# VH-VL binders against o82653r152to333: the designs that were tried, part 18

Target 1, 182 residues: o82653r152to333
Amino acid sequence: KSLNVGIIGPPNAGKSSLTNFMVGTKVAAASRKTNTTTHEVLGVLTKGDTQVCFFDTPGLMLKKSGYGYKDIKARVQNAWTSVDLFDVLIVMFDVHRHLMSPDSRVVRLIKYMGEEENPKQKRVLCMNKVDLVEKKKDLLKVAEEFQDLPAYERYFMISGLKGSGVKDLSQYLMDQAVKKPW
Short names: E, the ipSAE of ESMFold2; O, the ipSAE of OpenDDE; V2, 0.75 times the mean of E and O plus 0.25 times the DockQ between their complexes.

## First folded at step 6 (VH-VL)

Design x4 (framework fv_lumrotatug)
Fold by ESMFold2-Fast, scan of step 6:
Structure x4 (fold): chain C 182 residues (1-182), chain A 121 residues (1-121), chain B 107 residues (1-107)
Amino acid sequence: as target 1 above (182 residues)
Amino acid sequence: QVQLQESGPGLVKPSETLSLTCTVSGGSISRYYIHWLRQPPGKGLEWIGSIYYSGSTYYNPSLKSRVTISKDTSKSQVSLKLSSVTAADTAVYYCARETWYRSGDYPFDYWGQGTLVTVSS
Amino acid sequence: EIVMTQSPPTLSLSPGERVTLSCRASQSVSSYLVWYQQKPGQAPRLLISDASNRATSIPARFSGSGSGTDYTLTISSLQPEDFAVYYCQQYSNYPLTFGQGTKVEIK
């Protein structure tokens, strides 16, 4: 079985650290071509007969004067068209940065990706870098801020660098691969 | 129809804590941010901070050490506390609503009428 | 923080004139830019969001344009009720920041 997982988030969200922890090694300079888009392969997780492939989603832009209201098939920069190519989309952000110095563009990304369900794609929200947060109850407040978004079926609190919570995310992804049609 | 109203003492002594309440009425009280802003007499607007329905808060770094924003969902009220006030904190204080979802961000679409707070002995 | 600069500080105009108000950000705000109107003794009123989207009930004479760091609010034919202070605001980054305002006053 194979599961294609897209990871979306700001450059500092820790996408590479997370995938390196789950996989152990970044795949050397490999790209997967999909029609009009080429995605960088971040890593591959294999366990038994199941393979989970992680892809970066670079150049994603959510502009309301176009992308949020209308499906514009202009180029690879069309966020909605690009992300629909994955079985699972992980929306990731640095929760410590969010609590200390929030970025409204990151909040906007989380809300836009979470506002409408896609029956062909599972979405999860990953709050990364929880190891940097001193008041753990603040993590619950942030999770509650986003819990009403219908597209996210799971909320993960993880440390991609330290490995905290990563096993739960990894198990969720493996479970999705098992449930996927051949 | 959504309405916001600020209330609280109009006079605060230097070094004391400024305390204001914003009451939100009309419609659902979930899926929104309530912001506090201020405007010194004859000057421009300054963003103080915001709170989401869940209690998650964002603060302006310039005020963060003195500001606390909290919410009482059962009363549909948001409170602002600003400690150690000085004459520079004299301003009209506003609460305003912002929502996020399908049609995009809704910047401050509803404002309270504003309440003047004077810091003086 | 992103610094918002409005120019000019004051415009003295007659009814019927075309008005252009400038707003510049110290770094790109990617069209996450709002215009507000404020009359004496009143709270600000939302005019334009996302640089160019006119808010509900705002007359067609108001229009917004621009991208990146440079934005403009235009009033095609100034009416007596339009004399007010106009503020721009970015919501690309926290902290949210406002320009100092442009006062549109009667000549």
Scores: ipSAE 0.156, ipTM 0.669, lowest interface PAE 4.9, mean pLDDT 80

Design x5 (framework fv_pasotuxizumab)
Fold by ESMFold2-Fast, scan of step 6:
Structure x5 (fold): chain C 182 residues (1-182), chain A 122 residues (1-122), chain B 107 residues (1-107)
Amino acid sequence: as target 1 above (182 residues)
Amino acid sequence: QVQLVESGGGLVKPGESLRLSCAASGFTFSDYYMYWVRQAPGKGLEWVAIISSSGSTIYYSDIIKGRFTISRDNAKNSLYLQMNSLKAEDTAVYYCARETWYRSGDYPFDYWGQGTLVTVSS
Amino acid sequence: DIQMTQSPSSLSASVGDRVTITCKASQGISNYVAWYQQKPGQAPKSLIYDASSLQSDVPSRFSGSASGTDFTLTISSVQSEDFATYYCQQYNSYPLTFGGGTKLEIK
């Protein structure tokens, strides 16, 4: 049994720290092409006969001055096409940064991914770096900000660095792998 | 090619209502955020409202003070602006515009309609 | 709300001149600035996004730059079709706000 999980979010959302905490060191084997897009393998979590493979989707947050080039546009379009191929999509952001100075692009990404359900794919929203937030009421306020988005099946509050909340996320993913048809 | 065609503008009296439409063609309408921008005669551009691709996320300018409602019908490739309790200050050309973000890297990627004139006077 | 202040409100130039239009944000908006061109009786046309990136059909004589909260649109050699009103816009946060416009007039 295997589950392919895409992680989408800004470069500093803590994607590598989260996957390293769940699985340890990255897999030595390079990523494989899916259609015309290559995804970086972040790690593999194994339990019994079940494995969860984590992939990065970096192209969706690209905002370079050369963004008008055909190659860059094609990579962004291919990344969007590839997102729909994952069994689970984790949309992740730094909640501490959001509370201090919300990035409108990140908010748009969260809302865009959350607006409409995709019956072929489970989506979860991960508020990372909760260990940096002093007042817990602020975390609830952020959760309330995004709570009405129908596509997110779960909302996780995690610390990829400290491990809080990570056990619940990893168990959710293992449960999804078990439910997946052969 | 991308085209946006506004309609529904006209002369109305203060306190009346008007519904503007924007017909989109040449692209997958359901993939794009859309917005309304207005421009009073001889004045600059002023943002009115934005609506997400699915229609579930909406932001309004405080200038229209809850009197206007943005909506869309993706099956008909159409964007709407319901304008209630119109005031003389609402007199403007209303533009429909498309915004793309994340999909193409063109941000803002704004195709604009030619606009529809709304005149509010006695 | 983020206020975008354009200067000058108008300027006169001859074909071949170098012209510079400035826009100042009331707070930090990174490079989330667009520039639009509007000719009388027409809808705006997108010129620049992310402060300095040209739209694909825009001539290379147009360029944008950023320094802190100051943003500049430059036309290196004005052509007859460039006489229009230019607007800056921030898209860092809602509400979306535009500058007051700069009218580029023929001398």
Scores: ipSAE 0.000, ipTM 0.507, lowest interface PAE 11.7, mean pLDDT 79

Design x6 (framework fv_pasotuxizumab)
Fold by ESMFold2-Fast, scan of step 6:
Structure x6 (fold): chain C 182 residues (1-182), chain A 122 residues (1-122), chain B 107 residues (1-107)
Amino acid sequence: as target 1 above (182 residues)
Amino acid sequence: QVQLVESGGGLVKPGESLRLSCAASGFTFSSYEMYWVRQAPGKGLEWVAIISSSGSTIYYSDIIKGRFTISRDNAKNSLYLQMNSLKAEDTAVYYCARETWYRSGDYPFDYWGQGTLVTVSS
Amino acid sequence: DIQMTQSPSSLSASVGDRVTITCKASQSISSYVAWYQQKPGQAPKSLIYDASSLQSDVPSRFSGSASGTDFTLTISSVQSEDFATYYCLQHNSYPWTFGGGTKLEIK
């Protein structure tokens, strides 16, 4: 059994820390090519006969400033369509930063991925760095902000650095690998 | 067609309160972020507040934080701005505005109301 | 907060002129810039989003471009209905901030 998981979010969302916590070691050199986009393997989680492969989707949400903007938009759009090749997409962001200084790019990413269901892909919203948030009520406030987005099957509150909530996310992913029709 | 109609503006004295309303029609109001933007006479545009589609997340400009409260009623397709402890510096046309996004781009303030004038003077 | 410095504050042009208005962000905001036109006594109207994408009902003489933190709005051949005040907006992070505005006046 195998499951391909894409992780999408801003550079400081903690994607590598989360992946390292789940698998313990980053894979040095491997990739999955889709159309004109190559996704780097972040790590592999193995339990019994089940394997979960994590892929980074760098740059999908960040548009580069400068001349030739039309070409940049086309590349971003192609990269976005390539995420449809993953069995599960984890949309991840720094919830502490969101509470202090919300990034409108991150809000748009969350809503863009959350508004449109994809019957071939499960999507989850992952609120990372909860260890930095003093009041648990603030975490619920953020979850409520995004709770009506139909594409997110689950919402996870985690600390990729401290490990809180990571076990629930790992179990969800293992369960998805078992349920996947091949 | 998309339409935003503000109401509730008027002349008030410093220290008084006023409540602005924005009636939305022609789109699914509950699916959109809503904004208040103001413009003092002869001056530029200034962002006041945002409220998320569900109403759960709200952010304010530091200039009015603690004095103004943004809220919405999705069942009534209405946006509100409760303005307390009004100052002469709050004199402005207040606009209700919407944000739209698409995979190909974001359309911030793609639709604006015509604005409602708030005058704070003795 | 991200500051948007818009220049010039005013400029004069004749019908048919090419006009360029600039806006500089105090930090990197990628292409998350929009431009608005406002005529006296009216609400602002959206012209450009994502720095260079034209709204569907806006004439093709309007264009936007980006280079680093520098953003420009260009009107290739000014028409009589274009005399108005123009504003840039960064919508990268909250608080959203407008430029100070540029009043395009008849020469």
Scores: ipSAE 0.006, ipTM 0.566, lowest interface PAE 9.5, mean pLDDT 80

Design x7 (framework fv_pasotuxizumab)
Fold by ESMFold2-Fast, scan of step 6:
Structure x7 (fold): chain C 182 residues (1-182), chain A 122 residues (1-122), chain B 107 residues (1-107)
Amino acid sequence: as target 1 above (182 residues)
Amino acid sequence: QVQLVESGGGLVKPGESLRLSCAASGFTFSGYYMYWVRQAPGKGLEWVAIISYSGSTIYYSDIIKGRFTISRDNAKNSLYLQMNSLKAEDTAVYYCARETWYRSGDYPFDYWGQGTLVTVSS
Amino acid sequence: DIQMTQSPSSLSASVGDRVTITCKASQDISNYVAWYQQKPGQAPKSLIYDASNLETDVPSRFSGSASGTDFTLTISSVQSEDFATYYCQQRDNYPLTFGGGTKLEIK
């Protein structure tokens, strides 16, 4: 059994820390691509006869002409045309940064990825770096900000660095692998 | 038709309070972030505050933070701005506006009301 | 906060003239700039998003461009209905900040 999981978010969302914590096993750099998109393998989580393969998607660009609504729409559309590539898409962001200084690029990404369901792909929103947030009520406030987005099946509050919430996310992914195909 | 209609403006003295309302129609109000922008007579636009769909996430301009409170009532399709400790510098036309991120194809076209005038003078 | 410095504060033009309005961000905001048109006694109307993309039904004589932290709104051939005040706005981060505005006046 195998599950292909794409992770999308800004470069500093903590994607590598999360996958390193989950997998315990590293893979050599590898590419998986459709006609127009290349994705790097971040790691593989193995449990019994089940494998969950994590892939990095290109994050938010730091270039001046990088990210706008059209760019986000094109990236989402490319993900739609690449539904066979990913069984689950994780949209990840730094919730501590969001509470301190919201980044409209990140908000745009979350909303666009979340606004329309894809019957061939499950999507989850991961609020990372919760270990840096002093008040737990603030995490619920952020979750409520995005609660009306129909494409996100689950909202996870995690610390990829310290492992908080990571067990719940990994169990969810294993459950998806067992239930595959959809 | 999308419409936003502000009300509650008027003439008040420094230190007094005023509550502005914005009545929304022609769209699913509960699906959109809403915000207030003000414009002093003969001056430019200044952002005041923004509120999320449910009202749980709010951001304020530092200039009015602690004095103004943004809120909404989705059952009544209404947005509010409670203004306390008013100063002469708060004299402006106050506009409510709809943020356009939420629906594919609406970004970034904001819908604005016609504004309501608040005058603060001794 | 991100500051948007807009210039000039006013300019005069005749129908058919090319006009250029500039806006400088105090830091890198990528392309997250919107431009608005406001006629006297009216609410602002959105013209351009993401620095260079025209809103639907905005005439092609309007264009936007970006270079580093410098943003430009150009009207290639001013028409009588274009006499208004124009504002830039950064949409990169909260608080949302506007430029000081440019009043385009008929000669």
Scores: ipSAE 0.006, ipTM 0.488, lowest interface PAE 12.9, mean pLDDT 78

Design x8 (framework fv_pasotuxizumab)
Fold by ESMFold2-Fast, scan of step 6:
Structure x8 (fold): chain C 182 residues (1-182), chain A 122 residues (1-122), chain B 107 residues (1-107)
Amino acid sequence: as target 1 above (182 residues)
Amino acid sequence: QVQLVESGGGLVKPGESLRLSCAASGFTFSDYYMYWVRQAPGKGLEWVAIISSSGRTIYYSDIIKGRFTISRDNAKNSLYLQMNSLKAEDTAVYYCARETWYRSGDYPFDYWGQGTLVTVSS
Amino acid sequence: DIQMTQSPSSLSASVGDRVTITCKASQGISSYVAWYQQKPGQAPKSLIYDASTLQSDVPSRFSGSASGTDFTLTISSVQSEDFATYYCQQYNSYPRTFGGGTKLEIK
């Protein structure tokens, strides 16, 4: 029994660090191919007879210019469609960077992925690198910024490097694997 | 053909309320963030409010926060601005505008309505 | 709030002239700048977004560029329909803020 988890976010959001902390074991380079999209395997978490497979979703960050309105809509729609391959989508970003210097492309990604519920896929928002944030009340402000997005079932505050909050995320994912129909 | 048509403007006294409407056609209204922007006679453009495609995310200008409420009815393809406690300084042409990009919240406007004039005078 | 300082406040030109309008942001806003054209008694028309991307059906004589916090709108050869007021806008952060406008007048 397996759960396929996509992780989407900017290259420096800490995807590999988080996956390595959860898995503890490096996996061989592998990819899942569908249509023209190939997803890189980041790691596999195994507990008993259950496995959680983590995939990177490269190329889903939105280009800020160079297309007419209808081309932009098509590109965004195609990016949305490719994430439907996963049982769970983790949208992850660096919360310390967000507090210091917000990246509008990252905010756009969070809102786009969070705006519309997908009944076949669970989505969660992960605020990574909380260990770098000096004032913990600032984390609440960021969570409040995104709290009204209906597609995110859960909001996680984690440190992939230090392991803070990672156990809650791992437990959530295992619970999703157990509840997944055959 | 994308169209945005505002209505509900008029002459009111300070302290009164007024509700503006914007009727959208020619596109899937529920896919777009929508804005209200105003312009006082002979002056520049001033952002008023934004509402997400679902209606769940809303941001207001501090100048009107607490007095104005933006809302939408996706089934009716309509955007609204409820204006309470109107002041002389609120006298302006009010435009509704559509965000350029599908469900983003981080792009500017591509289409504007023709505007509706609100005059607040005693 | 991010202030958008637009210059000049007005300029006069003849048909065929090259004109440049500038906007300076009070802080870094990447390329998140739009330009609008407004004729007297009319709604604004969207010209450019992401500093240099033309909106649909905007003539190629319009162009935009960015250098740090400085943004420019250029009309390479002014036509009679171009006499209007032009506004820049930043959308990097809330509140969304506009420049004060530049009135392009016929000589």
Scores: ipSAE 0.000, ipTM 0.496, lowest interface PAE 14.0, mean pLDDT 80

Design x9 (framework fv_pasotuxizumab)
Fold by ESMFold2-Fast, scan of step 6:
Structure x9 (fold): chain C 182 residues (1-182), chain A 123 residues (1-123), chain B 107 residues (1-107)
Amino acid sequence: as target 1 above (182 residues)
Amino acid sequence: QVQLVESGGGLVKPGESLRLSCAASGFTFSSYEMYWVRQAPGKGLEWVAIISSSGSTIYYSDIIKGRFTISRDNAKNSLYLQMNSLKAEDTAVYYCARGTEYFRSGDYYFDYWGQGTLVTVSS
Amino acid sequence: DIQMTQSPSSLSASVGDRVTITCKASQGISNYVAWYQQKPGQAPKSLIYAASSLQSDVPSRFSGSASGTDFTLTISSVQSEDFATYYCLQHNSYPWTFGGGTKLEIK
């Protein structure tokens, strides 16, 4: 009936474009506190009495900020703790940027999330911005690069901006929601 | 103690092949990214290749891409560099190094280096 | 590719001097900068990681700092054993790139 979905990835992965395409409208800023971490609501997808709630997971990537190193480290650690509370985790990255200049932090994020299964949480890897990639053979090479990571149940190739592949992802999420006992 | 011991260097002619090995001990080899770095005589350090802990993710410097192949055997705690079509400009000391990024709180970036193995490509 | 411009290429210092070596990244790399020391005929040794975190076996006279795309390695009071070449490395994006090196010569 209800599914909480966390989206993790770098700031430019296209998380907002994807959720806006699935939901159709921008959601007003709202915070949800889980344990010691606050998540931004990206959008809600509703079909009948089934809801899929999308949340951003800020603070999981080390970034330059006004806080000291110790403060940044603690914030990142708290964010990782709250990630395990989502029913589904979408690990998203810009596949065009990856083909041009792989971000080592993003590669390690994909690997780290993909190496160890979590029986209480489903994980999927989303290769976003496929509309920017001219050679579809390159998309298959990237999928092959990450294909042996056991924690990812599904791999999606999508364009959050243009809508390519989004229907399959939305259907997958709705299917997960209806399987939950209430 | 962490140890990285390179072997396989030597004198070869242009166009020949050579295989470098790095034997790791003192840590859980299968948990760490490994890389090769080279240094030409009298010059600075140059990154050659990286391989992820599982071996599934590999990146190369454009200078050696297509000629060199990095691989690892986690059961044997060993890292390899297969060097084909060697050129005079490949002459360098080749270092095996352990690398990992501090990814989560408590994970630290540590680089430990082997002593290097000299590869000389000369006619 | 991200270019790391290291300066100066060489400097001379007396024992007890404070010296600073700088690396400038061609684009934003957060704090993913490491510093290495290499003595003649030896393998490089890690000094600093995450721009400012000191390796556990490195003397406290070494420190690192970051401001935007500018990164600095400071030796607060140079010792004779610090005669070496120092290199910065960015490991934010592939390919990883080193600075050109700074040779510290004790006067």
Scores: ipSAE 0.026, ipTM 0.625, lowest interface PAE 6.9, mean pLDDT 80

## First folded at step 7 (VH-VL; framework fv_tafolecimab)

Design c4 (at its last look DockQ between E and O 0.03; V2 from the best seeds 0.00; counts 0 for: pae E 13.5 > 2, placed apart)
Fold by ESMFold2, look of step 7:
Structure c4 (fold): chain C 182 residues (1-182), chain A 123 residues (1-123), chain B 106 residues (1-106)
Amino acid sequence: as target 1 above (182 residues)
Amino acid sequence: QLQLQESGPGLVKPSETLSLTCTVSGGSISSGSYYWSWIRQPPGKGLEWIGSIYHSGSTYYNPSLKSRVTISVDTSKNQFSLKLSSVTAADTAVYYCARETWYKSGDWPFDYWGQGTLVTVSS
Amino acid sequence: EIVLTQSPATLSLSPGERATLSCRASQSVSSWLAWYQQKPGQAPRLLIYDASNRATGIPARFSGSGSGTDFTLTISSLEPEDFAVYYCQQRDNYPTFGGGTKVEIK
């Protein structure tokens, strides 16, 4: 069984630390026929005959080279013409930073990806760095902020650095790989 | 199938510490979408939430009990525990452990409960 | 603290009748309200979450409604196994439960 998982989110949301916690090794060149894009393969989780491949999509959210999104909805539409490539899409953000200083570009991405269901792709919202948030009610407040987004099948509250909550996410992904096609 | 089971002494003397353990089976306490909670019910009365713990160790307590309550987690044993200090007869109750389930709608009900254990505070 | 006031304290009804249970919050809890059923000697069982969504395995005769401060649990046609105590629960700041409504056979 195989599952291609895209991870979308701003730089430093914790994407690499999450994937490093979930996987032990990165994909070798022998996997080219399953990964023909320019996207970086972050890692591969393998258990038995089941394989989950993780892809980082940095060019789809905000380019580091100073090319910004002036209209994120239009830009995302054009840049995401291959979003059907991924079976599951993880939309990840730093919940601690969001509580301190919300970024409207991140909020727009979360809402854009969450407002319209896609029958060919499952989407989840991942609230990372929950271990840095002292008050439980602040996490609930953020969850309420994004509660009216029907495209997200689930959300996860995790710490990609310390591994809390990551087992639930890993198990969800393995379950999707086993049960595909849906 | 997920199951929760309370264990600990059923009789505690006044002024001592009540100590209970909840063992989780059929699921992992380290799952990031859940809080793990203690709830009590005095005989013939309603339910009172005592506190909850996230598997990282972050705790949340009922303000009326906070000064006497310690909840802890041992992820290696798939267990979480309650200590309630300086007990009196008013602390006699059935004690439940429960899982707090996260729904994206914002409601976090208790979807799995242990069978409960009666703790009597008596000299 | 958010206080939940359930009414009536006791409902005496016959099988086949419609039961209507009320829960009033001292301040708005949006739709963050759950209902539980508890039979003697048993742990509570989750019936309704998010004010109106049935938990897994709950029969269609159970329905919830309301938002803000006023909430209702309705059992459209009582069956023998429905005679129990019912609690509402909210969790805005921290979880609190209502005092319960006992549904008993007339």
Scores: ipSAE 0.000, ipTM 0.512, lowest interface PAE 13.5, mean pLDDT 79
Fold by OpenDDE, look of step 7:
Parts: structure tokens; sequence; C-alpha cells
Structure c4 (fold): chain C 182 residues (1-182), chain A 123 residues (1-123), chain B 106 residues (1-106)
């Protein structure tokens, strides 16, 4: 079984930390060319007969240079072209930063990725760096902030650095793997 | 139709805390689609965003004011409030509450505004 | 902080004339730009969002254009009720407003 996972988020989202924690073997920065875009391989998680490949999505950053779209629909459509490459899309952000100094661009990213369902792709929202948050209630507030976004199948609160909640995420991803050539 | 109304004292002494409340009618604050915002405008000057709050309690503050600003929400009263501590003359302004949208179906910035309330900081 | 610079500060025109207002951002804000109209003693009213979309109820004579750093609000033919101050606002980052352009009667 195999699964291709794209991770989207700002530079401070902790994507590398998460993948480093999840993957036992660091796959050397191999760029995989998928269709018209090059994605960086962040790592590969292998358990038994199941392989999960993690990819960075630099092209889906918060700010796309040359945005000339007139409406939100057009912006979302542009994003779809890139995200459709993955079986699962993880939208990740620094929950601590969001609480301390939220970034409108991050919120917008979460929104756009969460409002449009893709029947060919599952999406999950990952609130990272929970270890930096002192009050658990604050985490709940953030979770509630994004709870109404229909495209997210699951919500995860994790610490990629410390490993909190990562087991659940890993298990979820393993469960999403399908029989296909590696 | 949605209406916002600011309320609070129009005069605050220096170093004290400015407190305002926005009452929302014609709609529920508990809707997951909106941020509820405070914006101020000094006399004869432009507009400055102060901060926003989601109905869940998540807050979003202007970095320049963050240390002095507290926004809260009371969903039971359909209100949200602003506290600005350690005020000076520079905080004299018309204060507006407004609704901020960020959902695709209505991704308008500040689409509904209160009428605003003048708060003067003076000894 | 993203700084929005509006020009001109004051625009003196007659009814029926075309008004062109500019808003320049210190850095790219993509299309996350809105325009507001404010009349004396009133709260701002949303005119344009996402650079070029008219808000509900806004007359067709109002139009927005631009992307990145340069934006324009155009009033094709000024009506008496259009004389007001106009503000641009970006939401690429935390919201900031321009300094405003006053459209006044010549």
Amino acid sequence: as target 1 above (182 residues)
Amino acid sequence: QLQLQESGPGLVKPSETLSLTCTVSGGSISSGSYYWSWIRQPPGKGLEWIGSIYHSGSTYYNPSLKSRVTISVDTSKNQFSLKLSSVTAADTAVYYCARETWYKSGDWPFDYWGQGTLVTVSS
Amino acid sequence: EIVLTQSPATLSLSPGERATLSCRASQSVSSWLAWYQQKPGQAPRLLIYDASNRATGIPARFSGSGSGTDFTLTISSLEPEDFAVYYCQQRDNYPTFGGGTKVEIK
C-alpha cells in the first residue's frame, strides 16, 4: 500500500520537524517531478507493506506572486491544480504563532483549503507546535475557529518536535493508504 | 438585517482603560463565518484596525496595540468588547465595531459597521 | 506592516466627471484589496473587495482594478452623493488602510 501526502503551510509551520519525527529514514532531498510541478520529498514513512511519501508544496505558499485573480473562486482553482497531485493534503500551521500573532495569509490558506472538497483527495488540518501553548483552552479556541470548514476530514493537534499527537496522525495516514505501485 | 452598535464611555482619563462593547443584532455572533473587529479613526485621520475575535474566543490583534488590547466575546449576549489599557491622547478616536468575513461565500473584508462612538482621552 | 499610499490626497471634480483614485502598497498584497467610502459623520461603507468585486448594492459606476502593489478605484461618472473620502484597505497581512482620498466638489 502507498500514500502520497502533500504538506502545505508557511515556513514556520514546522513541516520538516514533523516529517523528521515521523520518518525513520531521511530520504535525501529528492525532487519528484509530478506533472508540471517539482515537489521536494520530505520523507518516507514505511510500516510493513505500507509506504507514506511526504512532499513539500512550495508552490502553494501563502503568497503567490502575480496574483491577478478577480475573485476567490479563481484563486482556489489555481490552487487545485497543485494539490490534486496528492492523496492526502496536510494543511499545517503554527498554532502558537496563530495565538500570539496570527497571520491573515495563514488563515486564508486554511480557509481556501478547507472550503472546497476534493473527492479524490482527503484533507486534514494540523495545528502544530502545541507544546508551546500553555493553555489548552486556547488550542480549543483555535480548533473551533476552523471547525466549520467542510473539506477537512480530520483535525490534529500535534508537536512535530516533541511528538505529541503524531502517532495519531501517522496512524491516520497509514489507514488512508491504498494498494498501488510504490 | 445585521446591525452593530458601539457603547461605552465617551471620555476616558489618561492611563486608564478604555472599554467599549459592540452589540450585534439581526444575526448571531456564534456564526462560524465571521471575525468581529474593532477599528478606530482619530479625528481627521485614517483608519486603524485594532483587532478581531472569533466567536470561539480566538483573537487577532494589531501588533502595535497588542500589549494594550484585549478583545472578548460574549455569545450569550451577542456582544463583543474592547479594552484598551494605558490610554493617552493618541487614543482619542471614533471607535467602530465591524464584521469581517473570510469565507469563500462572502469573503468581504469589513462589510458591516457600527455607527462608531467617539472616545476622548482627556484629563 | 504593509503601508498603503493613496493619491491624490484630494481630488476636486464636478458631477458627471470621471474620478480615478490610486492606492499603492509598499509590497504586493495580491488582490486582497478593498475600497471603502466614508461620508462625514458616517462609518465607512464597503465598495470593492478583492480589488475588483463590487459589494452588494454598489452602483456599477464604481469599479476597482489592479493587483500586486498598484490599485485603482474608478468612478465613471460622479454623482452628488459620491463626494466623500475613499480608503483602500489590504488584508494580505493584518488589515491596514490607506490615508484616504477626498473627492470634493470643484
Scores: ipSAE 0.154, ipTM 0.733, lowest interface PAE 3.1, mean pLDDT 87
ESMFold2 (binder alone), look of step 7: mean pLDDT 92; pTM 0.943

